# VHH binders against DNA repair protein RAD51 homolog 3 (RAD51C): the designs that were tried, part 23

Target 1, 363 residues: DNA repair protein RAD51 homolog 3 (RAD51C), of Arabidopsis thaliana (Mouse-ear cress) (q8gxf0)
Amino acid sequence: MISFGRRKSPAIEETSLATSVMEAWRLPLSPSIRGKLISAGYTCLSSIASVSSSDLARDANITEEEAFEILKLANQSCCNGSRSLINGAKNAWDMLHEEESLPRITTSCSDLDNILGGGISCRDVTEIGGVPGIGKTQIGIQLSVNVQIPRECGGLGGKAIYIDTEGSFMVERALQIAEACVEDMEEYTGYMHKHFQANQVQMKPEDILENIFYFRVCSYTEQIALVNHLEKFISENKDVKVVIVDSITFHFRQDYDDLAQRTRVLSEMALKFMKLAKKFSLAVVLLNQVTTKFSEGSFQLALALGDSWSHSCTNRVILYWNGDERYAYIDKSPSLPSASASYTVTSRGLRNSSSSSKRVKMM
Key: E = the ipSAE of ESMFold2; O = the ipSAE of OpenDDE; V2 = 0.75 times the mean of E and O plus 0.25 times the DockQ between their complexes.

## First folded at step 9 (VHH; framework vhh_enristomig)

Design g1 (from e01 with T50R Y104H; at its last look DockQ between E and O 0.23; V2 from the best seeds 0.00; counts 0 for: pae E 6.7 > 2)
Fold by OpenDDE, look of step 9:
Structure g1 (fold): chain B 363 residues (1-363), chain A 124 residues (1-124)
Amino acid sequence: as target 1 above (363 residues)
Amino acid sequence: EVQLLESGGGEVQPGGSLRLSCAASGFTVSSNYISWYRQAPGKQREWVSRIYSGGDTYYAESVKGRFTISRDNAKNTLYLQMSSLRAEDTAVYYCARGTIVTAHELMHGYMDVWGQGTLVTVKP
């Protein structure tokens, strides 16, 4: 009677692999590079940090420069794991790392994400200003879609509030971007399936549209009322991870006779957004118009409501034209250095400019 | 069919009071965001007040403390109690279903529902 010993099936290894794949997704890398890393078996930050730039470049079929940047990012991310056990006191360094570890919303433009520190940060108010036609609304719509990217795909799995003050929101465009996003996720999942039993992306473009709460605002008084209601609304909709206002100042340009009162109201509104961002750990994106001001012998881009408004936002991004190309500039940030990145508005949403891909090859 | 029907407008002296009604059909008032708007002659339509599904109420500064928005769920009717009326309150008053929708609803042709309006004239 030969006792066939029941070999205990190794159930433990599957849960660790799913968590490790999630770490590589946290790196502010292009989808292409991320895919290459994952394909090469680099799914955890520790695995990336432990290899040489040359080996990583070889294994992932990327340039040594790219590999070096990836290693730098991985090392920066791994260093955040050393829990200095100092009982209860958060040191400034830990605070900084906590801020760096905050969930971010990708713009689908890696170059833009890079200068943003990985994307639009939660718990912060980010003002995005630019001239008409520069693509502010496009960025807003893109973020409304991208916030919904599942955590398994490196996103937040959240919902969006879109406050439209100008009637600029195009649902057809949102659908187009949503479709592209789903395709991107499918591509990502497909790459993962080759190496991991990745779950199929179940999200449909229509589902993405259902997760965008749209508010049309037709006056400054209505805008104020809505902003005052947002706390309650978000408390009832806890999945919301981004609030987009397009645009924040539109109703305050024409309808306000008292500039001092206008400034006060806008400042109070900004404070409310800051409180919301922190309380609910969500991103607030305020789209704004910029004007050209002549200063110090040159024309400079300035926000339409002046410098008083600028103090109310955590991050300020200025969108501008450089010839026929679109650029974003970090004008103000407590945590980000001033930098510029190009971006393109395509049928698939925001993407890197083709010229940026050439610059990486020449170094 | 989804409809809103305003009533209760009329002429009133300055300092007087009126109560407007907005009867909804085809949807539940208490489940929706409902607003009052007004349009004075030669002016743009302006937002007056809103009641949210949760019962929160908001007012334009111009009417704050004078107007009260309320609803009767059993009657599926919205109200605007107007007091201390002024000449500048003269307008056609409209009720409208709220402007909060999903992008999906927009894609399928969602439109806000407006009533036909009721005229309020504040005259000495």
Scores: ipSAE 0.480, ipTM 0.780, lowest interface PAE 0.7, mean pLDDT 84
Fold by ESMFold2, look of step 9:
Structure g1 (fold): chain B 363 residues (1-363), chain A 124 residues (1-124)
Amino acid sequence: as target 1 above (363 residues)
Amino acid sequence: EVQLLESGGGEVQPGGSLRLSCAASGFTVSSNYISWYRQAPGKQREWVSRIYSGGDTYYAESVKGRFTISRDNAKNTLYLQMSSLRAEDTAVYYCARGTIVTAHELMHGYMDVWGQGTLVTVKP
């Protein structure tokens, strides 16, 4: 095990990321069969248990008899997974009431918050797609700071996980955004103290940075291992309220050759994120790249992922340029109507566009 | 097996220029974040510049406008172009790689791989 110099992350030291990739090795299988399962993208019990014996046999190049025995062993081992069917039954009333009452994470852009129903929703997986330079990483950093805003100031008082696949996370930028957030909170609480005798909130930008858990992921195997580790990590760090993945597909665009297996692995990861969001009542934000072309009624993802991926994400937001202004569009949501809002990226973080509140009279 | 090797240090006149190199082995510079640090005699090591995997660059206030960090992915090498050098820039210069940490630990200099350093001397 490699020490990462963090006293506050014993869960990483207890469970290697490589150990999480090897979850399938818990089954009593021959080395040959384990290798075939891993090569076919079956890296966890839930992915194995969710397919037919015929599909498993074809995908992993094993006999149907071998696939049947593997499924029997996997179903014995994942009893907790099958119990979710019993607990997952809900009527439409429960779902509507649940969504209306859940907390949200502000983006620091009120116009964007408005089309999001108040911000990025907990218990949801939100995909945010955009072209390079449009502000995907800026939104990810902003949410990692804003989740920490105390409940007294309208936030969640939570912590953040930031999973960085491309190396786009800039700690100096996170500090700038944290400094601006602290200044904004000092102004707010200073007003409340002066006018209503409320206590001042004392936060330092350093405390905000301490509560962002940063994971640099350099390969798709590391990414799989980390995703399989997250449940244990969050169980030991229960105040985590947002998980940012920047970006979810990077290591699967360049480093993964089999297109069908790629889609299966990515869809399984999205399912794991959905389960995490529900289990811990936290927000998951998956950043992704789109092409610059608008076709077939929507912007296209740079990597075509199919319907399984689309069903694994609760909401999709598309970021795009309209002239020299940045816009966000609600492309898919079960609860939010399609809408657009402009935003800017400033030295202090995300903010409303100046043009959104200023109008030119027509002549 | 993972190594960083600095080179390009030497003596230079005030106002002069140098280019430092940091050759990486056992990992790729394009997939990691890499920083330059320096340590003057009798002083603590201080951060100088950082380049992220996406190519964005940052500088300590004392070197802004005078130093430029860059990389060559084909050569797996990081560079620090130094210009308008001053006596205060005399130090051993190190390159270093970061790892998985909190953002606070990342900001405050936890780095898991360090080079051996290259000396830059700016004559009085």
Scores: ipSAE 0.015, ipTM 0.412, lowest interface PAE 6.7, mean pLDDT 75
ESMFold2 (binder alone), look of step 9: mean pLDDT 80; pTM 0.802

Design g2 (from e01 with V29F Y104R Y110T; at its last look DockQ between E and O 0.71; V2 from the best seeds 0.00; counts 0 for: pae E 3.8 > 2, unsure alone 63.1 < 65)
Fold by OpenDDE, look of step 9:
Structure g2 (fold): chain B 363 residues (1-363), chain A 124 residues (1-124)
Amino acid sequence: as target 1 above (363 residues)
Amino acid sequence: EVQLLESGGGEVQPGGSLRLSCAASGFTFSSNYISWYRQAPGKQREWVSTIYSGGDTYYAESVKGRFTISRDNAKNTLYLQMSSLRAEDTAVYYCARGTIVTARELMHGTMDVWGQGTLVTVKP
């Protein structure tokens, strides 16, 4: 009676592979480069960090410069392995790493994501200022879509609140961006299916639109009321991961006669947004207009309503024109260095500028 | 079709009271926040009050303590109880659907709908 020993099938390995694939997705890489890495079998940060730039370039069919940048990003991400300090005291370094590990919302522009440290950060208030037509609303709409990207695709799987003060929100544009986002996810999933049993993207563009809570605000008093209501609303809608205000100062420019009072109210509002961001671990994006200010013999871009408002935001991004090209500049951040990136507004939403692919060749 | 119809306006003496009503149709009233606005002659339209789906209420400082917004979801009706009326309260009062609308609902034409307004005149 030969006792056939039931070999316990190794069930443990499948869960580790899914978690490892998720790590490579956290890198602020273009979908193309990400796809190439995954196709080459580089699904975890550790696997990327352990390979030479030359080997990575060869294996993923990317340039050595691209490979070097990827390795740099991977190493930066791997070093954030939480050495659990023994006694529960988070040192400033651990806090910094925790901040770096915070979920981020991609802009769908890798160059912009790079200067943002991987995307728009949760728990922070990010002000995005720019001149009319520079694409502030486009960025807001893009973020309202991208926050919904499923976790399996490297996103947050969240919902968005969009507060429209100017009537600038275009639902048709949101649909276009949503469609493009679904296509991008499908492409990603398709690449993953070649190597992994990836779940099919089940999200439809209409579902994405359903997950954008739209508020129209017609006065500064209504805006204040809404901001006071947001805590309750978000508590009832815990899936919300981004609040977008387009634009934060629009009603305060025309309706306020007392500058001091205006500044106070805006500061209080900013504080409320900061509290919301931290309490609910969501991103707050405040779109704002910029004006030209003459200072020190030159014209400089300044945010509408002055510098007093600027102190109330964690991150400040200034959008500007350089000729016919759009750029974003990190003006202020506690964690990010000042840097610039180009971006383009396409029918598919925000994307890298075509010229950025050429500049990597010249270094 | 989404419709809002205001009623209850009229002439009242200073210190008097009025109750405005707004009948809503064509949308899920209970799921939406509804607001009152007013426009005085020669002035811009101003926000007066909002009631959210959860019953939370907010008021402009100018009407706080004097006006009470309420809703009856069973009747699809919004109310504004106005007390201690002043000459400066003279305006056309409008009901507006504040759409916590999903972007999807916006696609289906559920934009902010305004009523035609009801005139409130506070005269000695």
Scores: ipSAE 0.464, ipTM 0.748, lowest interface PAE 0.6, mean pLDDT 84
Fold by ESMFold2, look of step 9:
Structure g2 (fold): chain B 363 residues (1-363), chain A 124 residues (1-124)
Amino acid sequence: as target 1 above (363 residues)
Amino acid sequence: EVQLLESGGGEVQPGGSLRLSCAASGFTFSSNYISWYRQAPGKQREWVSTIYSGGDTYYAESVKGRFTISRDNAKNTLYLQMSSLRAEDTAVYYCARGTIVTARELMHGTMDVWGQGTLVTVKP
């Protein structure tokens, strides 16, 4: 046995320990740092990548500077992983596989990002359903800010379209979230500038607000007209990387006498959004005002939209209350397993729940 | 400082035509859009037409084929050419700076600017 530390590694078996220790020894680290990581039980890339730099520094008795470097190396090693070790030159299959990975937009809640495979996927249409007050608009605003995170900070450097059907967009809230994002980016780039001589990010909250295109629509006919215009608008603003619709069904609840016709019109709009997402490699997020009543192993939507609606969206996320905590559940996805994660809505935006930060492993 | 002034309303016979104008000031007209709305007596205000900065035009179904929206960016003026007028077109017509702004512009109160309206009456 090589790892005698706290034994923080996943479920133990001799074969698993051997491969985990080998992975840690492959990182280009000094012998003293490698020894400290192994002694603290950080013997594989997944265990290193699963903690913050502060936690890693504390657990391994290293500086936060050293911990940050280790996390950066671990992230880069995961990208170059065993594929690089097997073959230094990439083949056509490897390049196609890399192109099939979707760019993602962080939610600022790491637990939610994890069940989403890293965040909200570009080239996809994601429906996010839930009751008022559960945080749908907060998620929409958060994504409108986060899409703008520069590529050097791990983001997309894009712009946002926010389509508001209900009047729920609160610009003062968007400013607060933008301020928090700028503070977070300044802290990140301060580390990168100090320790890796990276460029300092110079983005102001007002610049973030300038890059959110806000569309207020007050009727279903106005909404249809806007959707038909979006392709031209985005062609003129090619940096748009997210389109938020808050909420997709609001104007369609009362103006139709035929539920089947309503479903067909909404499905046609969703298909247009799917084509838009693919054409411009952007994320579309459709917020839906629904009930989250759990019944027969699934969540109930506020209106019946038949099977054709289900085919029109790539992913479906259900937001629900569990007591006084907010949870998100992956209800449908071709690539993501069903999973749930808690989140909270703070003055700084979406974040992990405080209860999950205190959570003791139950399994 | 943003100002919208409608004009061109009046009385017409069924099947007649009118051209409404909306003079805009206090914002960059050419980089924005302006819409027409109307409110019949005792009814809710309804959307009529929108022209976007790129020239794309959209119409409510009730007026499609009869009304034409246009803009003259050199004069900062929006027009609504109405033809084949019907009794149900009787309403006060408003121009409004639309619902497309940046969030920065929204912070500065450039969101919902309405004119005072111009009355169109289609007589029997």
Scores: ipSAE 0.237, ipTM 0.574, lowest interface PAE 3.8, mean pLDDT 75
ESMFold2 (binder alone), look of step 9: mean pLDDT 78; pTM 0.789

Design g3 (from e01 with T99L Y104Q Y110S; at its last look DockQ between E and O 0.88; V2 from the best seeds 0.00; counts 0 for: pae E 5.0 > 2)
Fold by ESMFold2, look of step 9:
Structure g3 (fold): chain B 363 residues (1-363), chain A 124 residues (1-124)
Amino acid sequence: as target 1 above (363 residues)
Amino acid sequence: EVQLLESGGGEVQPGGSLRLSCAASGFTVSSNYISWYRQAPGKQREWVSTIYSGGDTYYAESVKGRFTISRDNAKNTLYLQMSSLRAEDTAVYYCARGLIVTAQELMHGSMDVWGQGTLVTVKP
């Protein structure tokens, strides 16, 4: 029988680098490990964090190394409050059992990652819409850095393509975010070297910047031509694991008489991105500028692209202000429930908000 | 210093042909992507054609089948062969080093290199 909530012994004293929260139903665990934890009664963070690695290994019939990794994830979540960690730690168990789950790219905001099922999904096209200043470009840059996090640290070890339509990419900002990522990885690899005798990962911020391919496009016709070229470019650079388009609609705002034709051209482009995502097992992120209208007692975002566009993108995330806080809402996804999370934009990149416990109804 | 210099513009009758050249210095055309753009009087600049480092070529729909982009790596020079010219092709033509760089190269100021342009006039 499966039961919720179990507590046995005190949690270990050290916090792991991982920022993921253990809910057995949502974590990036293999189905085998998830089933073993649930069968042993470990269905929530508190029950896992309260036992030793030896007890967890015996109770769940897993190796002590596997139990230690799980406890690090759980203990980080219980002890959160005094440090900032990179998200998305990937243990040896997950690497050995690369199963049916899609690879994901952390946003560096664990609350946002949680509503995204662990992060931005490979093989999908995700639209991220919002008003100016809400952080669209910031998340695009964050993902371009985070996709490069090595597999040993829970990442993909990939490279990024950044397509900039309006000149919003600030390379000094990308350097800041890369520096913060390296600092977080150095903390993680120091821990892993000490406790598991693993080799330390060596990355410099300059290496991260060398792995971002930047494309500046100045017209909608150039944009279309670039999209048609991407398949060949990626076939020659197969370690690309994210394509960011910032912003997908910028060059289409003034250039068409017929809104239906504009929508068809953009939808065809999104379908080409869907094919790229599937063929190369990479994530595509389409940033879109929208307006926020308050109507019918709630805030609504008007995306002027219609039903054809909606069917061309796998997921849609809406970024909005709630007071002086930034929020993200999962507006459409075939696999993720509607949910909201707050985030902040800091000098180190995207991070959790201290006010994230408040739910917003205005979605 | 990185520079691009266009040449080969001039006047031509409708249906005529011209070949534009874009001489590059300070970088190698084979290691970069290079594009042609054009700007008609009173209009915004528009993309015409791009050749990528691997040799693949792409064209705006308005010029496809009439214009051909090519390069000569030994001369470090890009060409745009224009045929079946129309009055609407009248513009100043620019070459630009394409903005496909690494973010590291962007940090070092390898952005927004444009030539001064060459005028193409197709008589009415």
Scores: ipSAE 0.125, ipTM 0.488, lowest interface PAE 5.0, mean pLDDT 75
Fold by OpenDDE, look of step 9:
Order: structure tokens, then sequence, then C-alpha cells
Structure g3 (fold): chain B 363 residues (1-363), chain A 124 residues (1-124)
């Protein structure tokens, strides 16, 4: 009677690997660096935290500085699991880490993501201001696509609301960006398949377009009405993770004679967006136009509605030209330092500027 | 073909009432948000009211308490009941299908649809 020992099926290891890969994805790293880490076998935070910066740099083919930063991030993420805070009180440290752990939407520009702390944050209102042609609409469209990136690919797997006030939304452009996004995901998955049996990207560009709810607004009064309806709409569409308004002030520039009233209405609107962001844990992106203001003997970029509006947004990003190059500047944030990054608008969407890619190769 | 057709416009005295109709074809009114707009002579088109698919209604401050937007799903028709009409309400009134559309639908030509308008004249 030969007792055939039941070989315990390896099913438990696959679930742990998927969860561990998810942990590395939680790090605010560029897709490139993340890919390198995963390729090097660093799929869990613990594995990253246990290796030296020099070894990590070697194994992942990254700079020692990058490895050091990754280790720092991994260590910060590992330490947050064990401190049993007393009786439901969150300490400030835990709050900080919770904020840092908030899901973020990538811009597909790693340099821009870096200054944003990993991307556009959920639960926050981010104002993005810039001059005409600087690519505000492009950023809005990119975010409407990128929010849909599956969690398996390090995204949110959400849907987008796009509120168009100027008629600037180009569905063909959204399709182009969606196609590029799918290709990027396929490349990522293909890379992962070399090392792990990764699931094939099932998402199609058409599916991405289906997940963008488009609203056209033709007046400030209609805009107010829509904003008041958003809570109900989002409650019925809980998978929405980003609301984009392009642009927030367009109808308020021409149609308002009373500046005080305008400011009040806009402030109330901003408050509503803040409430929505927090209530539904979604990102709100308010695109705005920037004007030049003369201050202290120099022309400075200022948001069209003045400083009173600035208090209503969590984060403020200013887009500007430096010669022929596009830059983003963190003007205001409670959590992010002021910093600048270059970005490029390509046929595939937002990308790093070529000059930044050369600098990474030379380091 | 997707179409909207306004009717019910005419002349009315101040303080009077009028009911506008907007008949929809090619789409279901109850599944869309539909709005009333108006354009007075020499002025820009302004939003008046919207009814959303869920039945929620919104009004411009200038017409709030005086105008009521409603729909008859069986008739696939939108209405605007106007009461306490004022001279400043004189305008061509338009109904429009608002775009709560997906970008995919937009790609397939699901665009805003406007009616031809109906004239409302409030005269003493």
Amino acid sequence: as target 1 above (363 residues)
Amino acid sequence: EVQLLESGGGEVQPGGSLRLSCAASGFTVSSNYISWYRQAPGKQREWVSTIYSGGDTYYAESVKGRFTISRDNAKNTLYLQMSSLRAEDTAVYYCARGLIVTAQELMHGSMDVWGQGTLVTVKP
C-alpha cells in the first residue's frame, strides 16, 4: 500500500508574489525604475529594504543615488506596518504616511511625476495653470487616460470625468494617447512575462475612451449646475477617480461684471471640488489660464483669478516656457517642495524631455 | 437622425405664463440630460435650466422659482413651464441635448444637438 504523499499544490506562492509585486508598485518610482527593480527580482518592499544601495544599483542597473532613494522609500514604507498606535488615534507620522500612500495618477512623464511626489494625488485638488498652447489640455487628456491604468500595472483602474468649457477636448487626441498607453502597458507586461507569468493586457484603446465621461459646458451658470450635480453622478459612478475641468475660469472671465461675486462663486466651486475629492477619494485637476502680473518690478506668471483662488487649491502647478522647452513648476503645495521639471508633448502623449534622458544615461 | 424640435413660443403679457415643448427624436430624453437655453436679441445665449437623466433639475438664478423644467418619457418630450414672465425673458428659447457621453460615443458622432428655437416675446 504505497502511500502517495499529496504534494501540496504551489498555489499559495502565486498569490504572495502578486501581492508582493503590488508592494513595489506602491513606491513613488518612475515606471522605468520600477521596471528595473522588478526585473531584478525586487518585487516586495522587504526585499528592497534588505539590500545595500550598491547591490541594488548593480542588480537593477540604476545609479547608487537612485538606489539609495529607493531604499529610503522602501524603508519608510516597511516601518509603517508595526507601530500599533494607542486606541484609534493616528499620530502625525501615520497621517503623513497615509498621505504619502495615497494613490496617484502618473503623467507618463517621470520627471513631472517626481516633482509631484509620484503623480497627481487623489483626495486633493490640483490646479494646473499655464499660458495658451503650453499643453494644459494635453495634460488633462493624459490624466483621463492614465487614471484607467489597471492596478496590476501600477495604476488606479479608475474612470475619468472631463469637463470641457472651451471645446478644446480632442477625442482623436485621447485615442492617440490611449493607444500609446496600451502599448506601454503591453511593453510592461511583456517585460514582466519574461520573469513572471503576467496576465495579458486586456484593455483596448476603445475601452479607455468609454471610461472618459465627457461634459461640455457652455456657460458659467451651466458650469455651476454641473458641479452641483457631480456628487450625485460620482455616487452612481464610484469607479471615477479623476475629475478634470478644462478650464475652470474660462466662463468666468467674460460673463462676470462683479469681481467680488465671481471670486465668491469660484471659491464655493473650489470648496465643492475639495469635498468631492475627499469624499470619493478622487483627484480633481483644475486647468487654468495664467496671465502675466507685474509685481516687484518684474513680470510674474499669475493665475487669472488672482491669489484669492489660490487658497482653494491644495496643489498649484505652473506650466511655463523656457525657450522652446516646456516646464512645470510646483508653485504651492502643503506636502511638496517647490521644484521644476521639463516635459514634452509628443504624439504618444506626455513624456520626458530628451535632455533629461541623456542626463540619466550620463550618471 | 437625432433631432430636437421646440414649440410653444409666442407673445405673452408680463406676469403671464407659457409652456414650451421640445420633442426629441433619435434618442431617449430620459436617458440624457437636456437643457433649455435662451438668447435675447443682441445678447449671448444663456443657460436656463437642465434636467438630468436621474430627474434632477437645475435652474438659472434669473428663472428660479418661475420656471419649471419637466419631461414626459412616454412622449419623449421636454417641457419648460414659464410663469410670472418678465420683459427680460424675451428671447429665442432652445433645447439642447447635453453631452454626458463617453469619449467613445463622442468619437462616433454623439455631439450636442440643438433645436431651431422658439421665440418668446413678453410685451405689455
Scores: ipSAE 0.377, ipTM 0.704, lowest interface PAE 0.8, mean pLDDT 83
ESMFold2 (binder alone), look of step 9: mean pLDDT 81; pTM 0.811

